Miniprotein binders against 8-oxo-dGDP phosphatase NUDT18 (nudt18). Designs and how they scored, part 22

Target 1, 325 residues: 8-oxo-dGDP phosphatase NUDT18 (nudt18), of Danio rerio (Zebrafish) (Brachydanio rerio) (q568q0)
Amino acid sequence: MDSQSSILEENLEKILRGEGLEFDSVAEQVDPVTLRKNVCYIVGAVIFNSKEEVLMVQEAKRECYGRWYLPAGRMEECESILEALQREVREEAGIDCQPITLLLVQEQGPRWVRFIFLAEETGGSLKTTAEADDESLQAHWWDRKSPLPLRAHDILSLIDAGLKYRRNPWFPVTQPVDFPCHVVCQRLFLTFISSRADADDRLWLLMSNNNTSHHPRLPIVVSFRTYISKAVSKLIEDCMPSSYISVHIRGILGVQHNGRIPGKTDGICFNTLVLLENTEEGAEIGSPPSLETDCYRWQEVTNQGLKAKIIERIKDGSVLPFQSL
Below, E stands for the ipSAE of ESMFold2; O stands for the ipSAE of OpenDDE; V2 stands for 0.75 times the mean of E and O plus 0.25 times the DockQ between their complexes.

## First folded at step 13 (miniprotein)

Design x2b (at its last look DockQ between E and O 0.79; V2 from the best seeds 0.00; counts 0 for: pTM E .728 < .8, unsure alone 69.974 < 70)
Fold by ESMFold2, look of step 13:
Structure x2b (fold): chain B 325 residues (1-325), chain A 110 residues (1-110)
Amino acid sequence: as target 1 above (325 residues)
Amino acid sequence: SEKVRITIIVEGSPEEIREFLKRVEEIAKRLGLWVVVIREGNRVYIEIRGDPEEVLKLAAEILRIAIELGLKVEVEIEVDGVEVTIRVEGDPEEIKRALEEALKILEEEL
């Protein structure tokens, strides 16, 4: 094994573990995104006490005054995602917290991206009505049974996901990692599996050829004012302009962001696990589709341990969910 | 010829989506159009690109299938770099008519 193959395998392992990789330049010439101008990030927290009651805040906003919701709010300039989470929980509920894991990443097209965390209380005291302000009126632990006038019912599935993860985790602990990014993008862990009834699976991974990097690397697709999930089609159009292509976004292996320099590091890189589906019988099952450009190539994963890990993540769906709304 | 891109976004149960995609694949193959399907849980993006008449024909068939299966639907349209986003949820028949009207307006403006 030469040094390039060893480096590639090491990098793939880091991404699979959610550790990420330093973000390279994108091949495309794009301007950086800017928080509060063309991107909006929201954080939200699911926090339970020892009775499995969930932390709720009473809204102070005019339109939802007196209604209850999870602690949640917009990320501010110069914050990491985790800093935003801790600030919002403190401001709205009076509680200090430590994140346990991301539970879900959501998007509403070009409007916003929301990061939902399972977290634990580490200090502070519940905000009382004597401390009411523009952020919130008060905070309470909710038993999830008593009637409570909710701002919206979307949080019920988020609370259930938090309970499920707490009792029986179904994907590895995943937290945002501190790497700067200037665009909203996906690093695509795009896979093809030839599955046969009486043979071992073979696995290929799509790699980029057209960068100045000295090491093989995964393709990056940038999102432009639309659903992040849709951006995969730009890569497919570049390299597989056949009549019918089907891909399955399995979820997120990791999230990279640091937010330190407004207008320069306000982007996010999602490390996304994608499966290219075989949609036609009679196609050459032992090989992935032909590529109509030399900007990309298929790399077979021959390391058996690494192959098994990747296939397991795909087939089990043991990944952080990504949900478009 | 100028090209049109239509993205049809559907949402339903895994079983409904499997049946939906099977039928979409059959029609797309018969019409010979460029189609990319992106699955994400119970949500599917179907991206179609080509000449306006052909794209509309395939989009209409896809919407018909969505009606039969009771799927939730949203649609986006882009014409040769001039994007027009129409996000209509709900009744696929209303969305089909809105697509036909929107495309006529965009063709006149081009």
Scores: ipSAE 0.721, ipTM 0.865, lowest interface PAE 0.6, mean pLDDT 84
Fold by OpenDDE base, look of step 13:
Structure x2b (fold): chain B 325 residues (1-325), chain A 110 residues (1-110)
Amino acid sequence: as target 1 above (325 residues)
Amino acid sequence: SEKVRITIIVEGSPEEIREFLKRVEEIAKRLGLWVVVIREGNRVYIEIRGDPEEVLKLAAEILRIAIELGLKVEVEIEVDGVEVTIRVEGDPEEIKRALEEALKILEEEL
């Protein structure tokens, strides 16, 4: 195997395992994000006890005073996503926890991202009304059956997702990995699959042809002021012919975040699995769409083991869910 | 030629989205416009780009389908890099009216 092909395959395997890759300098033209100035990250926890009761906190905020929600709050400067999660659960509920996995990532453009975790209790004691502060009044283990005045009903779907995952994990354990990023971006694991009736499936990946890198790299797209999904559209516009193109964002393979240096490493890199479907009539049945630019190329994945793993992840949808709100 | 970009955002059940996308594909192929469909969870983003008259015609047809299927719809319009986000949250008729008004504004600026 050419040394370059081996390095690429190893990098693809890392991404598929939810591991990180070093962030390649995005074009110097994108200003770094700064936490609490131009980007906000929120963490939230779904925690169950041995009775399948869910940890709830009672809101102290005037707008939702006395309503119940999941332990959730804003990330602070110089903390990791996991440190933020553990801090917020302790501050709001008095409970020490350990994260099991990310359950869901939610976004409202690149300036607002929420990370929902499944976590487990490791210690502490429920916050009581005697310990009430500006963050929370108290914490409670909710049986999910008794009447509880909820702040919002969106938590019910999150609780259900947590229960489902505990019973039958449908994607690999996904935790944020410590890699610095200065922007909110996506590394696109953009795939095209050719299924022929009488032949093995062929798989291609879209690669960036950056003249400065000795190795083919996955495309990185930065979202500006729009849904993270719109950044994919721009890449398609730049490289794909004027035709009908279907893009299916399957979900997240991994989350890269460091958070240690305010205004320098406050960014997030989402390793995102994408399936592109070509609907062009008259292209050779089973070839990826032609590219209008030399900035990108299709790379066929010839390693059968790697190909099978990628196709399985695409077919099963065994990726961390991503939701635009 | 001034290129108009319209983004139609649709939310619905997987079954409704499947039917919607099938009908959109049929229309888009017939008109030969640049159309990118991005599917994310329970949302679909349809981006249309081209000549204003053709883009508007296709957008109207797509919106009609979404309305007929009872789907939640939002529309964004971009003209010459100026993003005019028309978030129309409303009934199908309100969305249609907002689009017609946006189109009229675009026609008056062209």
Scores: ipSAE 0.538, ipTM 0.784, lowest interface PAE 0.7, mean pLDDT 87
ESMFold2 (binder alone), look of step 13: mean pLDDT 70; pTM 0.672

Design x2c (at its last look DockQ between E and O 0.71; V2 from the best seeds 0.00; counts 0 for: pTM E .712 < .8, unsure alone 68.653 < 70)
Fold by ESMFold2, look of step 13:
Structure x2c (fold): chain B 325 residues (1-325), chain A 111 residues (1-111)
Amino acid sequence: as target 1 above (325 residues)
Amino acid sequence: SEKVRITIIVEGSPEEIREFLKRVEEIAKRLGLWVVVIREGNRVYIEIRGDPEEVAKLALEILRIAAELGLKVEVEIEVNGKEVEITITTDDPEKARELAEKIIELLKKEK
């Protein structure tokens, strides 16, 4: 039906642009997550001045006292992700900032999720030692050359990613969007590309059959109490339980969060780009794997413009990186 | 028939990961077990589910390949829904073999 195809294509375009899609519900009966009870979100900022020096803060905490790190901290109740970022940078460095884009989303299993932003200074003044408190001792611009005792070296690649993005962005600006969500979950943009020697590639998406809705929806997988990466395997087991399956998580197309109602909107929905990989070297694969359930179906993307956009994002890796630790 | 789930996590260079996955696929298909491979950057999660004896055989072969290639390895085990975690990160081939033998022993005891 023309209206079902039009709705799907419009929704796919929204997700590709990072605009998100309202979050209606999940199929499972799952209790909402609660900030500080069973989820922990961390924000961090990469900010450069006109000399390409990076903003650093000197830690006040006993375990890393005097060591240097990026401005970073835990999200608090009733905050959006962006509000948390701006609050942390102001508290630790004295700097007002405007987010430019997410650079990386990281997770440490079920313990925490960290959002790293590229941002720009818009005001304020560097925190001095006279203003030292339990948030930080001071803030400085680091030339990235002088020796500096770092709390941890994980930030070096983050700083490099920020510099690279400023010079030559490799994925569209991606910022969290204001949609409430009660669980930690992934909306899976699960793709399969069939390749034939003498024909154009064909693109397939895995769609969920929703008994309530007349139009197809992307699958949503709850990922609480597991790595977000591992939640993909739950979907694979549900629909392809007797096959060898290899997938490549390409990254994140968008992040949806609201945070306004503690215990009800503390969740996050990730729009995650996943590629089913070819499992036979040298063989031409003409169709996606068979599904062993009627809860899902493969939908070919026949709109040539949309197909080209999706394939380009997959092949170029033009997506917000996601990293499990 | 008891069910066991093992997650083997490896890290390596892109070239090492491609070689590793090619060999894992060959072995997994030969043994006919349910296997899901999830690649994320230079990190790979290999989930195996099945009877303890079959899972142990496949896990041992995967760990031997990882050791041969010098890959960093971490293993998580779940038996009857209870996690029996073994987390050892190593790029030492001899320690990887010792880990494989310990995993096999644990899986046989959890029978």
Scores: ipSAE 0.653, ipTM 0.813, lowest interface PAE 0.9, mean pLDDT 82
Fold by OpenDDE base, look of step 13:
Structure x2c (fold): chain B 325 residues (1-325), chain A 111 residues (1-111)
Amino acid sequence: as target 1 above (325 residues)
Amino acid sequence: SEKVRITIIVEGSPEEIREFLKRVEEIAKRLGLWVVVIREGNRVYIEIRGDPEEVAKLALEILRIAAELGLKVEVEIEVNGKEVEITITTDDPEKARELAEKIIELLKKEK
């Protein structure tokens, strides 16, 4: 095997395991994001006790005073996503927790991202009304049946997702990994699959053909004004002139974030699994869409084991959900 | 030089989106316009680029389909690189029609 192919396969395996890769310099002069200045990250926790009661906090804020929500808050400077989660749960609920997995990532463009975790209690004591402050009034283990005035009903779906995951995890445990990034971006694991009735499925990955790197790299897309999911459209526009292209964002394979240096490493890199479908009439049913630029190329995955793993992830949808709000 | 880009954002159930996209594909292929469909969760982004008249025609048809299916829609319009955001979240067919008319008016002014 050519040394380059082996390195690529190893990198693809890392990404599939939810591990990180070093962030390559984005060719475009993109200004770094700065937490609490031009980007906001929120963490939230779904925590169950042994009775399958969910940890709830009562809001102290005037706009929703006395209503109940999940432990959730904004990330602060110089903390990891996990540190932020543990801090917020402690501050709002008095509970020490350990994250199990990301459950959902939500976004409103690259300036607002929310990370929802499934976590478990490891210690602490429920915050009481005697400990009420500006963060929360108290915490309660909610049986999910008794009446509780909720701040918002969106938490019900999050609680359900947590319960479902605990019972039957439908994607691998996904935790943020410590890799620095200066922007909010997506590394695209962009796939094309050709299924032929009489032949094994063929799999291609879109690779960046950057003249500066001796190794093939996955494309990185940055969005500034649009939903993060929409950022892929520019790449498609640049490389694929075809009349009709369907892009299916399956979800997240991994989250890279460092957070240690304000204004330098406040970015996030989402390793995103994408399936591209071409419905062009007359294209050989078995080939990926033709590219109009040399900036990208299709790379066929010939390693049968790796191919099978990728196709399985696509078919099963065994990836971290990503949602635009 | 393609002067007009329209993005139609649609929300719905997986079943509704599937039906919606099937109908959109049929129309898009018939018109021969550049269309990119990005599906993410319960949202679909349909990006259309091309001649203003043809883009408008397709956009209107897409909005009509969305209205018939009772889907929430949001429309973004870019003309000559300038974004004009028309955010109308509506499942109301009449409002969808009004949005379509606004799109046509905007496109006529840029001719």
Scores: ipSAE 0.514, ipTM 0.779, lowest interface PAE 0.7, mean pLDDT 87
ESMFold2 (binder alone), look of step 13: mean pLDDT 69; pTM 0.658

## First folded at step 14 (miniprotein)

Design r1 (from o1 with K29M; at its last look DockQ between E and O 0.73; V2 from the best seeds 0.70)
Fold by ESMFold2, look of step 14:
Structure r1 (fold): chain B 325 residues (1-325), chain A 81 residues (1-81)
Amino acid sequence: as target 1 above (325 residues)
Amino acid sequence: SEKVRITIIVEGSPEEIREFLKRVEEIAMRLGLWVVVIREGNRVYIEIRGDPEEVKKLAEEILRIARELGLKVEVEIEVEK
């Protein structure tokens, strides 16, 4: 293997492990996003005690006063995602915590992105009604069975996901990594699998070609005023036949964010695992679709160990889920 | 000529989505229009781009199929310059 192939394979392994890569410039001229101006990030925590009771906070906010929810709140300037998590849990519940893993990343169209963590208590004391303030009225461990007036029932599936992960993890521990990013974007791990009845599967990755790079890179798609999930269509429009194309977003291999410089590093890069689906029924598909530009190429993954890892993640769906609301 | 982009967002069970997508693919291929389908769990984004009259016809057919199957539907429309 040559130096370019070795570098590519090393970078793919880092992404698969959730370690990320230093964020490169995007090809298009796109202004940086700014926290609380055109992006809003929310963190939320699922924390259990030894009795598998879940940490809940009683809302002080007018619109949901007295109702209960998970500890959750908006990220502030100059915070990492993890710092925001720890601050929100402390402010609302009086509890110190350490993250175990992201459980779910959610989007509400262009309005906000929410990071749900499984985390563990490491200190502090539950907030009591004597300590009620604008952040919350109090915090309790909830047995998940007793009646409790909830702000919203969406948290029930989040709590169940946390329990499921604790008992039987279905994807590797995934934590945000400290790499700055100026836009909301996806680095696309965009795959095509050719299947034959009597042969091993072959795997192809879509790679960017550009004159400013000494090695091939995974494509970046930027999200602007729309769902993050659908941003893949812009890349498809740029490089694939204009007929029917179907892709399946499997989930997130990693999350990259820094947040240190307001208006400069308020973006997030999701390393996203995507499968380009075969569209012909009953036919064997031997190669990926033709590309209409020189800006991209299909790269076959010939390293058998690496190919097996990628195919397993695709077929098992063993990736951090991404959910649009 | 002016172009229109429509995103149709549907949710349903895996079986409903499978049937829906088969019918959408058939119509899109018959009409020869640009269609990109993005699946994410039980949610599907169907992006259609083209001349306003053709996009409207395809979108109406897709929406009719979604209603017949009882899918939840949301639509976003963008006029491209």
Scores: ipSAE 0.725, ipTM 0.890, lowest interface PAE 0.7, mean pLDDT 86
Fold by OpenDDE base, look of step 14:
Structure r1 (fold): chain B 325 residues (1-325), chain A 81 residues (1-81)
Amino acid sequence: as target 1 above (325 residues)
Amino acid sequence: SEKVRITIIVEGSPEEIREFLKRVEEIAMRLGLWVVVIREGNRVYIEIRGDPEEVKKLAEEILRIARELGLKVEVEIEVEK
């Protein structure tokens, strides 16, 4: 095997395992994001006790005073996503926790991203009304049956997702990995599958032809003003001449974030699994869409084991869900 | 010639979205316009680019389908100068 092909396969396997890769400099001079200035990251926790009661906090904020929500708050400077999660759960609920997995990533463009975790209690004690502050009044283990005035009903779906995952994990444990990024972006694991009736499925991966790198790289798309999920459209526009292209964002394979240097490493790189479908009239699409640019190329994945793993992930949808709000 | 980009954002159940996309595909293929459909969870982004009259016509048809299916819809319009 050519040394380049071996490195690529290794990198693809790392991405599939939820591991990170060093962030490649975006060719476009994009200004770095700065936490609390032009980006806001929120963490939230779904935590169950032994009775399958969920940890809830009572809001102290005037706008939602006395209503109940999940432990959740804004990330601060110089902390990781996990550190932020543990801090917020401690501050709001008095509980020490460890993350089990990311459950969901939600976004409203690069300026607002929320990370929801399934976590477990490791210690602490429930915050009481005697400990009430400007962040929370108290914490409670909610049986999910008794009446509770909720701040918002969106938490019910999050709780259900947590319960579902605990019963049957439907994607691999996914934790943020410590890799610096200066922008909010997606590394696209963009795939095309050709299914033939009498032959094994063929799999292609879109690769960036960056003249500066000796090795093929996965495309990176930066989100500026629009939903993060929509950022792939620019890449499609630049390289695919087809009249109709269907792009299915399957979910996230991994999240890369450092957060240690304000205004330099406040970015996030999402390793995103994408399935591209081309509908050409009347022909069995035996090959991926033609490209109008040399900046990208299709790379066929010929390693049978790797091909099978990728196709399985696509078919099962066994990836971290990503939701635009 | 001035080109227009219209983005239609649709939200719905997986079943509703599948039906919606099937109908959109049928229409889009007939008109031969540049159309990109991005599906993410329960949300779909449909981007249409081309001549203003043709783009508007397709957008109106897509919007009609979305309304008929009772889907939540948002529209963004960008004019390329």
Scores: ipSAE 0.650, ipTM 0.882, lowest interface PAE 0.6, mean pLDDT 90
ESMFold2 (binder alone), look of step 14: mean pLDDT 82; pTM 0.778

Design r2 (from o1 with L21Y; at its last look DockQ between E and O 0.32; V2 from the best seeds 0.00; counts 0 for: pae O 1.8 > 1.5, pTM E .759 < .8)
Fold by ESMFold2, look of step 14:
Structure r2 (fold): chain B 325 residues (1-325), chain A 81 residues (1-81)
Amino acid sequence: as target 1 above (325 residues)
Amino acid sequence: SEKVRITIIVEGSPEEIREFYKRVEEIAKRLGLWVVVIREGNRVYIEIRGDPEEVKKLAEEILRIARELGLKVEVEIEVEK
């Protein structure tokens, strides 16, 4: 009992710190995803100089020729997310960079995931028009005020997020962690918080009773053809099929990816923080909803320090944003 | 008998989403259908499953509310065997 509780608490702390957990299994009948076949990952960089000007590249592609955008591009086989970022910034802007943190992960299902980073310049020199190629025509620091013909205006909110984060970070530095994964999935911190006026909040996590392991584990939901964020509904259907259930996806605590073996490790595991909404009707005050299967159980988090950390992340929204498009 | 699954995707301001959420909850409980509501930022996924006629009724009400509130709406439909 003490040993299992200590192991669980240690694992939860690792995920909260962004260290992740080794990804060891899902059902054997789930085929691995393959980069550029059934998944596509894009990286993009927000980089500022000392004058808070943002790094922009002038597009060479026919459909947006001469328009400006953030350095961005598709991830290639055998590279990590960070390697892809550094490669794209170098190819398009001539700049070497070091990632500071993920700012936002965007998705339109497993076939389209975009990783936006705040990064800093560490070397190189801006690409000039004399160096124009298929990747870009040139790169420039933009003062964010002068007129500039943009490829698309979606990047304006990304630039603003980067400025805000640099000035006043609102979530811990979050970097992808080097753990292989063969599917696009979420490891769910599915939480329930009791609320009673005269008592401290209590926190429960939904845990899997994995039939192949005697240790409790956080549930994993695999995404196939729809929005990744939607996949939590499959878990809810499995364990609470007769109830009206409302959840709030707060964001992600981390991203796990390796990419070293094409067709085998092209997947991504997101460690996703989810709050089960507490309603007065259909739920007992102070306890989570009943489960309609023995495949899962509610585990109360009794360690006060750990409970406080998790509740703070939920209530403050101090998590990496995850956005469906 | 075959069932249908509908996902209604709604986007709006935080205030609009909060009002939408409240009204959807009331309708879903009144009709007694399986409904999962998933909020993510300014987006709400409403997943409903059941007999085609009952699902259509709920979907029409949800779309009416979204229209009244001026929300952006997308619908996905899947027939399940």
Scores: ipSAE 0.739, ipTM 0.879, lowest interface PAE 0.5, mean pLDDT 85
Fold by OpenDDE base, look of step 14:
Structure r2 (fold): chain B 325 residues (1-325), chain A 81 residues (1-81)
Amino acid sequence: as target 1 above (325 residues)
Amino acid sequence: SEKVRITIIVEGSPEEIREFYKRVEEIAKRLGLWVVVIREGNRVYIEIRGDPEEVKKLAEEILRIARELGLKVEVEIEVEK
């Protein structure tokens, strides 16, 4: 095997496991994001006790005073996503927790991203009204049946997602991994599958042709003013404008974030699984869409074990959900 | 040439969403339009881009399917000049 092919396969396997890869500075021309200046990250926790009651906090903010929500807050400078989660749950609820998995990533463009976790209680004590502050009034274990004035009803779907995952995890445990990134971007695991009736499925990946790197790399797309998900659409339009294509963004394979250096490493890299289907009548059913640029190329995955893993992941949809709000 | 981008967001049960997606895929293949589909649990985000008449036709068909299935629908329209 060519040394380049082996490195690529190893990198693909790392991404599939939810591990990170070093961010290749393809976006050197893009200004870095800075937390609380031009980007806001929010963490939220779905935590169940042994009775399947959910940890709720009562809002102290004037706009929603006395209403109940999940423990959630804004990330601060120089903390990881997990540190932020644990801090907010402690500050708002008095509870110590450990994350189990990311449940959902939500976005409103690159400037607002929310990370929802399933977490478990490890200690602490419920915050009481005697401990009320500007963050929260008190915390309560909610049975999900008794009337509770909610701040917003969106938490019900998050609670349901947490319950469903606990019962039947439909994707691998996904935790943020410590890799520095200066922008909010996606590394695209963009796949094309050709199914033939009498042959094994063929699998292609879209690769970036960077003249400077000796190794094939997955495309990185930076989100500027649009939904993070729309950055994929732009890449497809630039590469395959003449082709009729169905693009399926399946979800997230991994989240890379460091957050240790304000204004330098406040970015996030989402490793995103995408399935491309060619809808053109008369295209050789066996080949990926033709590219109208030299910036990208199709790479066939010939390793049978790796091919099978990728196809399984696509078919099962066993990826972290990503939601545009 | 003026291009139109339409974003359709639908929300429903997993079963309804699965049926919705299947029907939309069939229509998109038939019409040969550029379509991006994002699956978000109980939500499907559909982005359609192309000539105004074709995009409008596909959007109308998608909306019809969504209504038939009783899905919650939100629509955004962007005109690219």
Scores: ipSAE 0.179, ipTM 0.622, lowest interface PAE 1.8, mean pLDDT 86
ESMFold2 (binder alone), look of step 14: mean pLDDT 76; pTM 0.686

